VH-VL binders against p73163. Designs and how they scored, part 18

Target 1, 246 residues: p73163
Amino acid sequence: MTVDIKTTLVTIPNQNLQIAGYLAEPVAVGQYPVVIVIQEIFGVNSHIRDVTERVAKEGYVAIAPAIYQRQAPGFEEGYTPEGIEAGRKLKDQTSSAEILSDLEATIAYAQTLPNVKPEEVGLIGFCFGGWIVYLGASLPTVKATASFYGAGIPHWAPGTAEPPITYTDKIQGTLYAFFGLEDTSIPMADTEQIEQALTKYQVNHKIFRYPGADHGFFCDQRASYNAEAAADAWQKVKQLFQTELK
Short names: E, the ipSAE of ESMFold2; O, the ipSAE of OpenDDE; V2, 0.75 times the mean of E and O plus 0.25 times the DockQ between their complexes.

## First folded at step 7 (VH-VL; framework fv_reozalimab_arm2)

Design h2 (at its last look DockQ between E and O 0.73; V2 from the best seeds 0.00; counts 0 for: pae E 2.3 > 2)
Fold by ESMFold2, look of step 7:
Structure h2 (fold): chain C 246 residues (1-246), chain A 123 residues (1-123), chain B 110 residues (1-110)
Amino acid sequence: as target 1 above (246 residues)
Amino acid sequence: QVQLVQSGAEVKKPGSSVKVSCKASGGTFSSYTISWVRQAPGQGLEWMGGIIPIFGTANYAQKFQGRVTITADKSTSTAYMELSSLRSEDTAVYYCARDSYDIWSGYSGMDVWGQGTTVTVSS
Amino acid sequence: QSVLTQPPSASGTPGQRVTISCSGSSSNIGSDTVNWYQQLPGTAPKLLIYDNNQRPSGVPDRFSGSKSGTSASLAISGLQSEDEADYYCAAWDDSLSGPVFGGGIKLTVL
């Protein structure tokens, strides 16, 4: 059953940076695992806020940090050609080291909250966020990761950094990856390379491939939404978090 | 391999409109932009606008805003360009092209072109 | 007048190396990738180079592209008679929110 939630705009400190965050948490008194929700290229927009709330309704403290805080504070866009261009350029200006630092800061911030179980950390992310949470799964405190249509995991990183696939040997938690078979941003070979790496390093994992689903199939605010794939993927996310986060 | 097949040549009078079709075969519209580019006789290439079928929205070059309408029908994998209030300077070959517009990899150019549709505006 | 500037013509002899230039601004070539198109007489354009220096499948490696600042170049080594065509550079322009083309350059093989 789902629970009542409350939402708050918060500030996540990371050294001298103040990262804007969207926090959703159960109203009932308790200790809950934390799930960090990672944006697409569009900032923490209405879709990401909705996902953050949906996670919280399943009995978690959910928090979405603004990944673009250094590049463009307050950046939020919809699904127009202009928004895609702006968001894609911001993605290319990010740094893997800064992303990992901001994820660690978000975890640390969540652990100061009175209703958060320490060291029960999950990640979920979409598109660019799918890329980020694969990278973030390498952090030792992360127990469960849901990576949705993460492009570039085998072969792309900003600047001179190594792609996230090179961190696969450090993943200690369970990772579920979700892909649409019609997704032209993510060739089948990339998904196979990811699966091979996870298998090679004995990461507990599952790969879900959805016939007829395109990039962004989970987002019900754009034409690529695939209700059947999204519903199945959501059930798998709930199972993952229920199993791996107490 | 995707192929783009355009409708046939048209002769139009000034003040009328023309609607050119562009049908994709050998694949499905996905995250592609379908762009429309024209080329007047002896002249260069000029982008008119485009549509991303999965968004259902179009964008237009400022020069053509208000005169051009670009649409797509996902069920038939067909894009359309309609140009209104035709003048003699609209005489050109009109191309559709798959613009390699991808949410992740970005813009990588127009990799598949239609054969072109000649529109002649006779005064 | 084209947003990207190309010389109107160039020529070379078979076997020669020819370089074709393209000039833009910070809103296009300076901030985005460059593509090149070949247009043979009476035909639709064909993508020749994308992402500054990448060749699509089927394009010979004697065609190469490069970019520096707000300028781009297409080089054709081992020039052949079938290379006689019009060549267009193109890039996304941030200010216009769309692709822009050069005016085209007619390459003549002597």
Scores: ipSAE 0.347, ipTM 0.641, lowest interface PAE 2.3, mean pLDDT 90
Fold by OpenDDE, look of step 7:
Order: C-alpha cells, then structure tokens, then sequence
Structure h2 (fold): chain C 246 residues (1-246), chain A 123 residues (1-123), chain B 110 residues (1-110)
C-alpha cells in the first residue's frame, strides 16, 4: 500500500555550502523514517527524483541531496554519452570526506523535520551512489543501506582516500547490495570481495546478484532496465527498510 | 575474443542513403560504446558518432548531425549507421569500433574494430 | 583540419628509436587521456596505447606513450620493418562531445 506524498525543493546546510535537495514526504500527519537517496553520476535527475518519490510512497521521508553541489551546482544529465562523460569527470572531482560530510549534513537536516523519526535513517544509492552509500553505511546513524551496482567499492576512491570497503568494520546497520551479472563495470570478484568483507566483520548483509541484468538495471529510463530484476530488488529494499527502520 | 563484423561494400548514388551494420560476436557490446569512424581514400580517421547500447542514446559529430543516425539492437548485438544525402565526399571506408569506455574508468580507446565497409558514392 | 595535430610523416632505420608527436588543446589532451592507434596498410586501425601510456595485451613494450600538458608522444624503440604504418593519436574532446583524431603520421622504415 502506497501513501499520498508531496515534494519540495529544499536547501541543506553544510557549513558554508548550501546543498540543493529534493524532498518527498507523506502527506499524512505522522512521524516517518528517513531515507537518503543518492544519485548516480548524472545528478539528481528524473530517475533519482522518481525513486525518491517511490520511497516516500512507501511511508518514508525521502531526500535526495545534490552530491555535485560543490563541483557543479544544478548538475543534471540524461543517459547520454555527454552526460556520462560529464558526470564521470565530476565524480573524479569529489572527495570521500566531502561526500561523508554532505551525507551527515543531509541526515542532520532530515532530523530537524517534524515528521521524521530521527533515529531511523536509511540510505539507498545507485551506481556512484551505490559506492557512496556503502561508504555512508559506516556512519553510526545509519541503520539500513541499499547499494545498487556500486562500482569501485573494493578498490576506488577519489584522491588519496581509502576505498569504502576499508570501512566495512564500521558498519553497524544492515546492508543490501544489488548487482547485475552482466555488469562489466563490476566484476564478480569485486562482489565477492565485498561479501567477504561484510562476512568477515559480521555485518548483517545480503548480496543479490541478478543474471541477465546489466549496469543500471533498476533504472526504467534507459535501455539497461531489467524489469524483473528491478521488481525483485525493490521488494528486497522494501523488506530491508521495513525490518530495520519500522 | 569479441569480434565486430560489418556488412558488405556499398555502391550508392548521390542523394541516396546507406545503412551499414556492425554485429558483435564472441560477447556482448551492450555495456560499451560503439563508435563509427570513417576514412576517405588516403585520408585520416574521422569520428562520426557513437552509441551506448546499454543506454540506447547516441551522439554525433557536429559535421554529421542531421545526416547520420546510429542505432543499436541489443537483442542481436548489432549496431547500425545510416548516412543520408550521400555525396561523393562520403566515399570512404566506414569502421565500427568498440570503445572500451567505462563509466568508472572513462574513455580507454577503441579496442575492437570491424573490418570496415567500403562505401562508394558515384553518379 | 584535424583537431589534434601530428606531423604528416616520419622515418627511421631498423633499430632506431622514433618519437611521434601529437598536439592538442585544453579541451582534449589537456583534460582527457590519449590513445594511439596503429594502422597497417590495407587494414583496420589497432589500439596501440590507451590512457596515455598503457599497452593492450599483445602490444610489444617497444611502444610507449606519454602525455604532458596538451601534448602527447608515442615512442617506438627498436624500430622494425613491420612498424611501417600510419599512427593516429586520439582523445575525447569536451567541446565537441566526442573523440577526436590526429591527422595521422606515416612512419616509414628505411
């Protein structure tokens, strides 16, 4: 069962930075868990907004912060070669510290909202956002994380930072990771390394690997969309958030 | 192990259109960029455009915009390049190439090339 | 005419070291990695160097690439007769939203 929602553009303060955010909330009066929705390399685009709204319709406060606020305010691209190249370059200009700071700022902002249960925080992210939320899962406030096709988690970070897998021992919540087996950007070995790390440090986790699904299989706005995998993954996400946040 | 096999030579009249196919075998090309590059006789390489099958979107060199259409069929692992309003200057060998572009690592070059398709435009 | 500039020709004798230059701008070589292609007579181009200095499998270590600023260079050590070919540099151009090629250089082995 879905609920009626409202959407608003918000400004998330982070010291001297004002991060643009897309906020989706249930209309009904109440208190709801909050889910931070993290973009791909394409900015907070129509897909990310759609996911944010879908999350809200499940009875959550959902907010998507502009991860590229520092590098390119208002950045939004479609799934084009140009968009990919632009978004990828912006990705390389980020830093783990700044990303974590923005996540914390977003969580803090959400916690000031009157309809939010401040102790119930979840993350969901896609592609670069999948990478980000794995990193973000190390934050003590995070109880649930859904990471979709997060590439580079075992071995990549911008600059001289350590990759997110390095912080696996800090994860206190539950983490679900979703991978397409046809995704050439995420070798099976990477998914196995992630699973091994999560197991090693006794993180509550589930790894979902979808045969026939490619990178971005959850996005219904591009050719890589896999309806079956996406539908299953969404059910798993709902289950995760229901179990951990409600 | 991946190979790109292109359609055969074409002889066309000025003003007509040509559509060249590029089929991938030995693997999938859906997660890569398929680029089209032509080479006129005795000339250099010229990028025309490309498509990312996984996204279904193409980009084109400005020189060919409005005259070239690049498409891809993931189910058959085949990319197509259609060039319209042909003129003598379009006489060239047309190549498809798989670009090793990765959304994470970036542009890594065209590592697999088709054998080329000769298109001759003459009256 | 080409966005990237290469000398039209170069030559060397067997065993020599030859360098091929490629000059661009801030919108391509200055901001993106450079790839090099070898084209033997009558054949399709072959990726020779990617990401400025990386060799694909099967490419001899006689071939090396470098980049500095808005320029790139391909070096061929121990020149061999089979190295006689056309060589093209390439890079993504941000302003053109696509890859661009050099004009190509014909390398003759004397």
Amino acid sequence: as target 1 above (246 residues)
Amino acid sequence: QVQLVQSGAEVKKPGSSVKVSCKASGGTFSSYTISWVRQAPGQGLEWMGGIIPIFGTANYAQKFQGRVTITADKSTSTAYMELSSLRSEDTAVYYCARDSYDIWSGYSGMDVWGQGTTVTVSS
Amino acid sequence: QSVLTQPPSASGTPGQRVTISCSGSSSNIGSDTVNWYQQLPGTAPKLLIYDNNQRPSGVPDRFSGSKSGTSASLAISGLQSEDEADYYCAAWDDSLSGPVFGGGIKLTVL
Scores: ipSAE 0.448, ipTM 0.784, lowest interface PAE 1.6, mean pLDDT 94
ESMFold2 (binder alone), look of step 7: mean pLDDT 89; pTM 0.925

Design h3 (at its last look DockQ between E and O 0.31; V2 from the best seeds 0.39)
Fold by ESMFold2, look of step 7:
Structure h3 (fold): chain C 246 residues (1-246), chain A 123 residues (1-123), chain B 110 residues (1-110)
Amino acid sequence: as target 1 above (246 residues)
Amino acid sequence: QVQLVQSGAEVKKPGSSVKVSCKASGGTFSSYTISWVRQAPGQGLEWMGGIIPIFGTANYAQKFQGRVTITADKSTSTAYMELSSLRSEDTAVYYCARDKYDIWSGWSGMDVWGQGTTVTVSS
Amino acid sequence: QSVLTQPPSASGTPGQRVTISCSGSSSNIGSDTVNWYQQLPGTAPKLLIYDNNQRPSGVPDRFSGSKSGTSASLAISGLQSEDEADYYCAAWDDSLSGPVFGGGIKLTVL
């Protein structure tokens, strides 16, 4: 059901920026859709590397770009008070335009790989990455998006940018959003606003709300891990990618 | 809609202790931590301590460590602050306030305040 | 005394725009968001601005906040007599691991 994979540290060029990337890909000869895996506030840490590998084991080329390459090259933190403070501050220093440009550069890089199907792009992201992939779903090449506990989608953006919900009319692919009902970072009203926007603009979508699950429920390295919610959400992600990525 | 109602004024002698209560009215403390802030006559606001959920334990301003204890009773939706070894400089209005700190927004301040409890320390 | 510095007083006349300042350091305002509190005479403080520039429900849009570097400002446009109060800035301080407040500024509406 799962396949053998190999992993590589790569560099993703974007003009004069060299973005560090974690690449995981099936060993078997073939052409696979690409899935971009987007970090939490903590950089491409052991959790994000593990998720990148899990995606690749399902038959995809998976790549995790370092979102903080401009602010703090090599930034990687665990789940400590210091890591939370540092990561949150780096999130606030990002730029929506630069994030979109870096996503496009990551797609372009993946498309140079001989084992990647052209035009078959999926996104998956967690926390800040959930916010990013909602925004990134507006890119025309994105066919499938899994947004996990993306806070601030209706109301927040760095600087003077518009929040990602304002890009909903540009989403052409299918979007699944996953929320924990105990997540104090994401009020129920925010999840309802997201659902209403997706419905209004006729985006193919599903919203999954998990009783008893908190922010970060998918990460088995955090105290907030919820095994039942994580397992169900993973099944929904596999279904999404199998249906929407050829 | 949620209101914090504090216990009444206290007059205390030096060397004694005081315990101030803070009860949620029209709701509970679920999803929030209670912080304690004092204000001496003619002076500004001074944070004493509280519980920040992402750190899992209470923390106290260094000035008050060893003298202050902050507790809560979920069954009655009531928080308590106890200050021991009282001196005249402890004369102040003591406020409870509900506090919000989350991984996304950080500290969002204190959005609901109790009415304050005047504690006077005199002989 | 207070970690955040505010001038001790300010004044204005009805209809005027006034700006109330707050200075901190890299360990507080420079790295964390700023909140503002209004305290009417004899009453508890009230949250007026959070996350630098956001208004809670029920706070008039005459009140606005901003932050630059290690400094923050509260602006009150269309000054009214009911705005006469003490105003406090506050922020989380990383080195003290907790909230810090300014010394307060007394706004008098003439």
Scores: ipSAE 0.392, ipTM 0.672, lowest interface PAE 1.6, mean pLDDT 90
Fold by OpenDDE, look of step 7:
Structure h3 (fold): chain C 246 residues (1-246), chain A 123 residues (1-123), chain B 110 residues (1-110)
Amino acid sequence: as target 1 above (246 residues)
Amino acid sequence: QVQLVQSGAEVKKPGSSVKVSCKASGGTFSSYTISWVRQAPGQGLEWMGGIIPIFGTANYAQKFQGRVTITADKSTSTAYMELSSLRSEDTAVYYCARDKYDIWSGWSGMDVWGQGTTVTVSS
Amino acid sequence: QSVLTQPPSASGTPGQRVTISCSGSSSNIGSDTVNWYQQLPGTAPKLLIYDNNQRPSGVPDRFSGSKSGTSASLAISGLQSEDEADYYCAAWDDSLSGPVFGGGIKLTVL
């Protein structure tokens, strides 16, 4: 059911910036929707690469851009207190405008690939990436978004920018959001506020809340992994992308 | 309502090892950082290391690297600190503390402390 | 010895305002928030101030914190006898990849 894939390191141009990217593609000749995979605060690490490959194996072109290219080229950390602190500080050094610019550049790059359906663009992101893809969902090119445990969506943004929820009325595609109910970094009230915003502006959406799941429940490389929640969420993601992109 | 309860006092010989436990109750355990801080008699606070149970990985102060091991059991909401190759200078009260650290607010202080465990190292 | 520097002792009379200093560097106080702990005799430390100037629930407003550059300060107004304790400043240190403490200051209420 899965397809054979190949992986390549690529360079994504964004004006004077060259963004490192991890690209996974089906080997078979064809035209595929593209999915942008957005990292946590840890850079494009082994988990993000793994997810990128898993997405590709479902019959998509998947690409993970280095979100921290400006701040720290080549940044990659593990799930340690040190890595968390480093990644968190880098997060605070980003800007919404630059993040959106990088997303657009990544999408534009993907659209130049010969095996990509340029009109079929999806996003998937985790943690900080969950925040990013919610923001990115406001881009007119995006048809489907999977946001995993994106914290701060209702009330946080770097610098003086407005939080992503402010742009909910701009979302044209379908958005799935995934939350663990044990995640103390994302209060229930935040998830409800997100749901209310999506409903208010008539965005096609589904909110999935998993009892017993903590922050990062989808990542099988750390202790917060919840196999049951992750498996269910993955099925929902596949369903989303199948419906909206294929 | 959250409490950290540590294991009892220890008396150890030089060269031996000690393992102190810290059990959390009344609240969330895995989403926080559990730090270990010791205090020698009449001295100040010294951070030894910490673990984030949700990730399962620990970091250590350089002074203790190779000699200290910090672990956590999420199923029992218990953190452990094992210190090996004990010497007289390791005589101190050892505290576990919950750190409010998260990826958005950063290190926001240790808001819950255990009662402390006295470890005495003597011949 | 301690990464953060504090005077070893301070004193005041009841009702006075006392200020406790904490000096660090660009790798800790200069780049991260400062926390303060109160340790009463024979007890575990207690979080007194976090994020430079925030008070946890239960901490009186006569305690206040401030930060400037690589230095921080704890102010205690309306000093009371029960304030006699050791006070520690703390901050994350980027170079050491962990929190660091000041040497602590013993505050005596005369």
Scores: ipSAE 0.453, ipTM 0.791, lowest interface PAE 1.5, mean pLDDT 94
ESMFold2 (binder alone), look of step 7: mean pLDDT 89; pTM 0.926

Design h4 (at its last look DockQ between E and O 0.79; V2 from the best seeds 0.00; counts 0 for: pae E 2.3 > 2)
Fold by OpenDDE, look of step 7:
Structure h4 (fold): chain C 246 residues (1-246), chain A 123 residues (1-123), chain B 110 residues (1-110)
Amino acid sequence: as target 1 above (246 residues)
Amino acid sequence: QVQLVQSGAEVKKPGSSVKVSCKASGGTFSSYTISWVRQAPGQGLEWMGGIIPIFGTANYAQKFQGRVTITADKSTSTAYMELSSLRSEDTAVYYCARDKYDMWSGYSGMDVWGQGTTVTVSS
Amino acid sequence: QSVLTQPPSASGTPGQRVTISCSGSSSNIGSDTVNWYQQLPGTAPKLLIYDNNQRPSGVPDRFSGSKSGTSASLAISGLQSEDEADYYCAAWDDSLSGPVFGGGIKLTVL
């Protein structure tokens, strides 16, 4: 069962930075867990907004912050070669510290909302956002994380920072990771390394690997969409958030 | 060993259209960029456009916008390039190439090329 | 006419070291990696160097690439007769939203 929602554009303060955010909330009066929805390299586009709304319809306050606020305010692209190149370059201009700062600011903002349970914070992210939420899972406030096809988690970080896997020992919540087995951008070895790290540090986790699914399999706005894998993954996400946040 | 196999030579009249196919075998198709590059006789390489099958969207060189259409069929691992309103200057060898480009590493070169398709435009 | 500029021709004797230049701008070589292609007579181009200085499998270490600012260079050491070919540099161009090629250079082995 889904609930009626409302959407608004918000401004998330982070010191001198004003981060644009897309907020989706249940209409009914109540207290709801909050889920931060993290974009791909394409900005807070129609897909990310749609996911934000879908999360809200499940009875959560959902908010998608503009991760590229510093680099390119208002950045939004489609799934084109141009968009990919633009988004990729912006990604390379980010920093782990700034990303974490923005994530914390977003969580803090959400915690000020009257209809939010401030102690119940979840993350969901896709592609670059999958990478981000794995990193973000190390934040002490985070109780549940859904990472979708996060590439580079074992090996990559912008600048001179350590990759997110380095912070696995700090994860206190539950982490679900979703991978397509046809995704050439994420070798099987990477997924195994992630799983090993999570196991090593006794993080409550589940790794879902979908045969036949490619990168971006959850996005119904591009050719890589895999309805079956997406549907299953969504059920897993709902289960995760239900168990950990409600 | 990934291979790209293109359709055969074409002889066309001015004003007509040509559609060249490029079939991939022996490896991944959808996660790469398929680019089309042509080469007129005795001339250099000219990029026309490309498509990322996993996304289904194409981009084009400005010179060819409105006249070229690039598509891909993931089910058959085949990319297509259709060029309309042909003129004598379009006489060239047309290549498809697999680009190693991805959203993490960027443009890493066209590492697999088709054998080329000769298109001759003459009255 | 090409976005990237290359000399039209170069030559060398067997065993010699030759260098091929490629000049671009801030919107391409200045902001993106450079690739090099070798095209033997009557054949399709072959990727020779990618990401400025990386060699694909099967490419001899006689071939090396470098980039500085808005320029790139391909060096061929120990020149061999089979190296006689056309060589093209390429890079993504931000303003054109696609890859661009140099005009190509014909390398003759004397």
Scores: ipSAE 0.436, ipTM 0.779, lowest interface PAE 1.6, mean pLDDT 95
Fold by ESMFold2, look of step 7:
Structure h4 (fold): chain C 246 residues (1-246), chain A 123 residues (1-123), chain B 110 residues (1-110)
Amino acid sequence: as target 1 above (246 residues)
Amino acid sequence: QVQLVQSGAEVKKPGSSVKVSCKASGGTFSSYTISWVRQAPGQGLEWMGGIIPIFGTANYAQKFQGRVTITADKSTSTAYMELSSLRSEDTAVYYCARDKYDMWSGYSGMDVWGQGTTVTVSS
Amino acid sequence: QSVLTQPPSASGTPGQRVTISCSGSSSNIGSDTVNWYQQLPGTAPKLLIYDNNQRPSGVPDRFSGSKSGTSASLAISGLQSEDEADYYCAAWDDSLSGPVFGGGIKLTVL
């Protein structure tokens, strides 16, 4: 059942950095688990804000930090070739250490909110955000992770960092990963490597592979949207968070 | 492997329109931008525009904005380019190409080209 | 008018090394990778070099690419008669939001 929500633009402190954040929370009095929503390469755009609100409507405090705060404050792009090129360049300029630090700062900020249950943190992220939340699942406070079409998890990291798959042994929570079978950005072999790593380190996990779905199948603002896959994936996300964030 | 096969040559009169098709086989059509590039006789390559199937939007070079319509049909793996109000200067070979533009890897150029479609505009 | 500048022609003899230049700006070659295309007479262009210096499968290692600042080069060592073609440099241009080509250079093998 959905609940009434309110939204707020917030500032998340991390040492000298002030990270812009989009906060959505139930209006009813109570304490709710927190879910961090992580952007694609396009910044916290209308799609990510809509997802943040959808999560909050399910009974969570949802917050989307601006991952590009260090590189390009206020960056937001749509679904155009120019937007892809700009967003990709910013992705390549990020740092895994800074991303983890900013995730920890976001968790700490959420824990200062009076309506947040401490210690119960979920992550959800898309494309680059799917990559980020796999990495972020290594943080000990993270109990549930939904990684959507995260490219490069076995093979890529910015700079000289190791790819997120090398952090799999540190994942203590439950991880669901969602992939489209038509997504050429993520070869089948990559999804198999991810599954094998999660199994090897005895991480509670499920891998969902959707026939006919392409990269970005969850985003209802572009042609790659796949309503059937998106609806099924959303049900799995709700089940994950209901089970793991209590 | 991916192949692009274009429709056949056209002879057109000034003021008419032409619609060139580009059918993809092999690989995954929905993951690639299909770009259109023309080459007038004795001249270089000129990008006209392209379509990004995962966004469902077309992008056009400013020179052609308003005269070119680029579309795609995912169910048939076919892209189309329609050029209206033809002039003699539009006589050229028109190519479609897979413009490898991936949200993750970025721009990698046009790695597969159609055979070209000759359009002759004469009265 | 071509956004990327190439000389109109070059020539060489079999076995020789030839270098083909391409000049751009900060909005294209200076900020994005360079691709090179070979166009044999009467045929469609073919991707020869991508990502500045990478060869697609099937392209001989005697073709090599490089870039420095806003300029790029294609080198062909051990010239062969079948290398006679037009060669185009290309890059994404941030200000035009699309790919741009050089004017092309006609390589003649004597």
Scores: ipSAE 0.347, ipTM 0.666, lowest interface PAE 2.3, mean pLDDT 91
ESMFold2 (binder alone), look of step 7: mean pLDDT 89; pTM 0.923

